# VH-VL binders against Ubiquinone biosynthesis protein COQ4 homolog, mitochondrial (COQ4): the designs that were tried, part 2

Target 1, 235 residues: Ubiquinone biosynthesis protein COQ4 homolog, mitochondrial (COQ4), of Homo sapiens (Human) (q9y3a0)
Amino acid sequence: SDGAGPLYSHHLPTSPLQKGLLAAGSAAMALYNPYRHDMVAVLGETTGHRTLKVLRDQMRRDPEGAQILQERPRISTSTLDLGKLQSLPEGSLGREYLRFLDVNRVSPDTRAPTRFVDDEELAYVIQRYREVHDMLHTLLGMPTNILGEIVVKWFEAVQTGLPMCILGAFFGPIRLGAQSLQVLVSELIPWAVQNGRRAPCVLNLYYERRWEQSLRALREELGITAPPMHVQGLA

## First folded at step 16 (VH-VL)

Design u1 (from s3 with heavy chain F105Y)
Fold by ESMFold2, look of step 17:
Structure u1 (fold): chain C 235 residues (1-235), chain A 122 residues (1-122), chain B 112 residues (1-112)
Amino acid sequence: as target 1 above (235 residues)
Amino acid sequence: QVQLVQSGAEVKKPGASVKVSCKASGYTFTDYYMHWVRQAPGQGLEWMGYINPNSGGTKYAQNFQDRVTMTRDTSISTAYMELSRLRSDDTAVYYCAREGKTNYYWGYFDYWGQGTTVTVSS
Amino acid sequence: DIVMSQSPSSLSASVGDRVTITCKSSQSVLYSRNNKNYLAWYQQKPGKSPKLLIYWASTRESGVPDRFSGSGSGTDFTLTISSLQPEDFATYYCQQYYSWYTFGQGTKLEIK
């Protein structure tokens, strides 16, 4: 511990050396057991501090981003009215997000709280990124299988520059079979990179104020094109 | 149909506080942010802050940050602005104003309350 | 913060005149994501609440006569009244909503 006290409710203050050890240990544990989501979260929190500052600064300059940083909205079971989302028209952002949660048998609360970021505002930024990640599956039309996650990571890497996204995008394909790798390299990466460059920063969208918006209309507004193929059934 | 009805005029002494109410009708109260704007006699409009009635989240103008509190009661569709440690230069008309939105972008004020005159004198 | 400057501070005009009021912001209020200028114009008559005239720089609010028009982009904006009517004598304010919320100091339009 570096002797600094907690900066927010779940904060665990750590020295730069302790952060280095946590990053190395969590990386090793995530390689050993890639389903240790808690170790993936530790890796993300102990790397990327400079990139988080860049993301925070650009959010401050954006009309919606500044409001998000001010109001600190959360996407969680305690903040969502799932019944209200169910009542929305088919094809709305909120209804399609609810379908994503239902089809994949997940909730917004499966993400670990932020613990190892030593700036309260930056801790919110990485927490928001984690919550937005599931929204990106909905926006991009990507499933939660290995290939779909890698495609989302490529989009996120272009958008955010976070080291964990870059590493996941570059080294995640090692886990793919030959057909999935061929499709990834030839079609999905170019699509993800092009859309990531074209779309505005997705952290600057106040999703909680637009649940009723047609997902098709939102994609058109953001310049997000349809994926070149369905990914659901690929290995 | 949209209506914002504010509480009546107040006369206060320096150092006191005032709480102004704004009752909304004709729309879904939690769907639109509520702002507070004041106008000193013979002067222009001065933005004081807003409240997100859905979450209760707020933003205050820097000059008021240490003295203003904005709240709401969603059960009666009412927003409140409380200004403490009043000074003579707080004498003004205080307005609530609803933030309008178009195709999921927002920020202009489409409906205003009738105003509440607050007079601060010794 | 973004400072809004209106010109002129006051003017006198006759019924039927074309009137132009300008508003300058210290920074651009054009948002690249939606290509909208985050600028509104309000009319306020003595003893009354402000009334929205124009939003997104050029869109008229419902019930506002078409003699009112807004134009401009980025930092320079104009409110035009094409044929002044007796009910148009009031104070006019611009307001930006790109970076929080700031009003211009107002332009008082008086009968000549």
Scores: ipSAE 0.823, ipTM 0.928, lowest interface PAE 0.9, mean pLDDT 88
Fold by ESMFold2, look of step 16:
Structure u1 (fold): chain C 235 residues (1-235), chain A 122 residues (1-122), chain B 112 residues (1-112)
Amino acid sequence: as target 1 above (235 residues)
Amino acid sequence: QVQLVQSGAEVKKPGASVKVSCKASGYTFTDYYMHWVRQAPGQGLEWMGYINPNSGGTKYAQNFQDRVTMTRDTSISTAYMELSRLRSDDTAVYYCAREGKTNYYWGYFDYWGQGTTVTVSS
Amino acid sequence: DIVMSQSPSSLSASVGDRVTITCKSSQSVLYSRNNKNYLAWYQQKPGKSPKLLIYWASTRESGVPDRFSGSGSGTDFTLTISSLQPEDFATYYCQQYYSWYTFGQGTKLEIK
């Protein structure tokens, strides 16, 4: 139904039929090319309502999560002080996040605003999840190649239960060669699942308060172990 | 030396508004949250809310939610609290208080302003 | 909202006495992620702003005399002044900062 109107900046109200078509089309495109992050975003926005509610509710119950929901921090080029992050000690969260962005030639901006979530607070939750996704690459030590993305998706699937993470985790491997697939199944998935179960919900972390924190210390605090191998040369 | 200096005493009529300022010095204003706490005569401390001076983000205590506005001007390192639709039970001393840094978590109040007396009388 | 209850509301004591003030929260203020109690104690003398004494339930702020100590965990907390001095006659407040911010109603400590 077209009667809802805009609920936040960039909101595009859509009918259930339109959401179904967007979900199917974006799922197909994301499976065809996992680097279509715009299609992954559309898929998450059109299929995740119930799980976003569960995530939002658990954030409300956590004291740090509640602060995040209240203040609505953003991790974007307009909110980050890149000069300050560059001045931080080697090995700090902020410095390692900048290295991740530079080495992988990516930006914290997705350039696609949240459009298809029909609840303003849940729209923030999915937006925060997308920003945190890049932070997870830094925390887990995973590059943005196909294998690294799949490993992060397995961690996210365990942590969040989002349909797009589950689909990416199970169907992303279709494009992997036999060697990468064997390593994924035998080593990387068990590691990602174990750490996803052990670590607290990463949406409940206020990263903007802890740029100065040693990445090693943060991993120890969260119970995140070193990956069993370096992934960059496999994909 | 960290210092919080508040604006002077105010006398107001019921129904009016008051805006109290809190000028910070001796530290980087945008790095620390600023809170507002009031104390009615002979009564205890009552938390009113906070502002993140970096982003402008706020949280207000429930009983002030519809009447309080907290703002800041980062160019002069000053936080503001405005309370509207004043009534006699709003007569109190209003304090600003800085939230201290606590190992990457939120925290307790380490420095307080001198207080601003607001009197609401007919 | 977490409600903080202090006991007693007022107390008379002499210089040299050992004094205890209790504070009880309506729910735990222990955060499991870092295993810390989000509880602070403040002292306020008449006509003055509050002053931080203790944070994390038991850590003294810099410059606070050794006679002040805090203890407790979860929901039950105690401020102890081991040997009262003349300057300790004041009102004492506990505060939780686990989930938003709430003060106890205060305990007024007077000279007997």
Scores: ipSAE 0.734, ipTM 0.896, lowest interface PAE 1.2, mean pLDDT 88
Fold by OpenDDE, look of step 16:
Structure u1 (fold): chain C 235 residues (1-235), chain A 122 residues (1-122), chain B 112 residues (1-112)
Amino acid sequence: as target 1 above (235 residues)
Amino acid sequence: QVQLVQSGAEVKKPGASVKVSCKASGYTFTDYYMHWVRQAPGQGLEWMGYINPNSGGTKYAQNFQDRVTMTRDTSISTAYMELSRLRSDDTAVYYCAREGKTNYYWGYFDYWGQGTTVTVSS
Amino acid sequence: DIVMSQSPSSLSASVGDRVTITCKSSQSVLYSRNNKNYLAWYQQKPGKSPKLLIYWASTRESGVPDRFSGSGSGTDFTLTISSLQPEDFATYYCQQYYSWYTFGQGTKLEIK
């Protein structure tokens, strides 16, 4: 930041040196404890500036992505109509997302606000990335266990190219047992990579306009294949 | 049956504001974006902007960014378009139009209001 | 902004004639994700609101007669009326909705 005031809500202007220190520190902490989502967030914000520009530009060129950038939809408990989602048919995106939240005991409100991105629009892009993370779990049929998280990170890494995703994807397996590691390398990673390459940019999906869509139909539309069955059994 | 019914004709002076209403029926109002399009006498169609009735989110065309305000009342399934600082060249028929969808892809205008004539004269 | 250019601006024809109206976009309106052209055609009669005829470049709206057809892809599009009927004399507009929303300047179809 050029010493100006905050560019957006929660923005913390930082020098390049400060960002470097934050990046190093957050990386170390994220490696030590991958469940430190706050550290992963800091790492993403401090290292992802160039990649975020590319993602933003990609979104701008997409009809739906451009609309998302314009309207800036948020995914939180305050923005979601949970009653509506509950009323949707089983197998719909909205119902399955809600089920995912309940089963895994996660809340969309747990996502950290963006703080260290020195561009308001890019700050939203990374915020959107964070908020759709659980949606990707739903979309991919991945649990929130270690294996599921690693698979989603590989998918995200391929989709976004974000350094934090790449790092998470590579270092995530360090804590896995031999059997899990074998399945990860032989089946899950190839699956994630293949689907990540085949699917269009998932940030260009206006999920809030697709609650009623069958999850199966959406997967088919995106070219996402059914997840390997081993993911849930090895958790 | 989908219907969009607009408010009646307006006559305004330069510098005044006009607020046009569009009442929707025959469908879930919050499930479709509402657009506004105007047409000056003997001229073509000009897109003004849209509102997402569910969130209240809006997008305005650049030519109207500083003068147009789109709102909605979901309780009565009504969209509003207010144009301020009226000029003579704002004399036109103003239309509300619903954005249609096919398999969750949107963009075309499938239903239109009957139009509201706004005349700006000194 | 994507600019839409129609040709001709006006056309005179007789009942029974085959009529063709063209529309060009300054940029491609073909979306790679769904392989659809974000292009619509509207009919407007004097004193009436526009009516949707064609969307996705070639799909007829419900209730639109078969004599109306849309074709084209990318940047070049065509509306064709195979056999002009008396009720078809109107102004026609193309519209892109790929990048926001813009209309062509219109084509007035008059009776010869």
Scores: ipSAE 0.745, ipTM 0.889, lowest interface PAE 0.9, mean pLDDT 93
Fold by OpenDDE, fold request of step 17:
Structure u1 (fold): chain C 235 residues (1-235), chain A 122 residues (1-122), chain B 112 residues (1-112)
Amino acid sequence: as target 1 above (235 residues)
Amino acid sequence: QVQLVQSGAEVKKPGASVKVSCKASGYTFTDYYMHWVRQAPGQGLEWMGYINPNSGGTKYAQNFQDRVTMTRDTSISTAYMELSRLRSDDTAVYYCAREGKTNYYWGYFDYWGQGTTVTVSS
Amino acid sequence: DIVMSQSPSSLSASVGDRVTITCKSSQSVLYSRNNKNYLAWYQQKPGKSPKLLIYWASTRESGVPDRFSGSGSGTDFTLTISSLQPEDFATYYCQQYYSWYTFGQGTKLEIK
């Protein structure tokens, strides 16, 4: 431990060596069990420092990104007005997000707090990345099955350049059957990459101020095409 | 109709604090950021900061960061701006202004309060 | 911080005149995402609150007369009053809201 006090809540100061060990261990575990989201998180935090700086700097230069960095909005059950979201029209971002959470049995509170990022602002950036992950599922129309997760990871990898996303994108397919792999390579990955390249940085979107926006309109605004239909049928 | 009604004129001594209120009506208070802008006599407009009434998040201009506090009471759709350690050069008209939106992009000030004159004098 | 430079600081004109006010930003206020310029123009009469005239550099606020127009992109912007009316004598401010918020120093339009 570097003897420095915590920079933020849940911050665990670590030496470069410790980070290296954590990175190696978490990578191994994540490869062994991709559903270990905690390990993926550790991997992201321990390997993402440089990339997070780039992302932060990008956010600072963006009108909405700067605002997000200033206000530090959080997406959790405690911060979301679920009643409001439920009352929103069908097809709205908020309603569709809520539907996504329900259908996929995902809670916004499942996101682990950031621990191993040695910068408070960068810690928020990666936290924001985690918290908007489900929003990206909603935005992309991707389920939380293995294919959907891989697609989102590819999108995120293109968008953020985070090593964890890149690794997840590349290694995610290892357990896929031949048919799924074919669809992934032939259709889903190209789609994810194309949309990831075309869309502006999605971390610069203040989602909390767009609950009422039509998801369709938002997709159009971002240049995101309709999701491929094959993703839900392939486990 | 959107209306922003500010509190009345204030006279303060140097070193004191002033708290100006801005009551909003005619729209959902929590959906729009409230900004504060001041104008010294015969001078231009100076942005002071904003508050997100929904979250309470704030951004202050650098010149005011250590002296200004923006708050809100959502129950009465009222924003507050408190300026502490007042100086003579803080004598100004203080405005609240709503940040407008177009297709979920924000930034311009579409509605303004009537202004509150704050005079700082010995 | 983006600095807004407005010119002229003062201008004398007559009713019916075409008036042009310029505003320059130290940095571009064009947002690539929506291709909008984060620039507004305000009118302020003595003893009154500022009034929004133009936003997104060229969009007139509701109720603003057609004689007011905004133009420009990036760093150079112009407010034009095609035919000055008696009620147009006021101070005009440009504002950027791309990177936080800053105003120009103002242009006082006076009767010649």
Scores: ipSAE 0.921, ipTM 0.965, lowest interface PAE 0.5, mean pLDDT 94

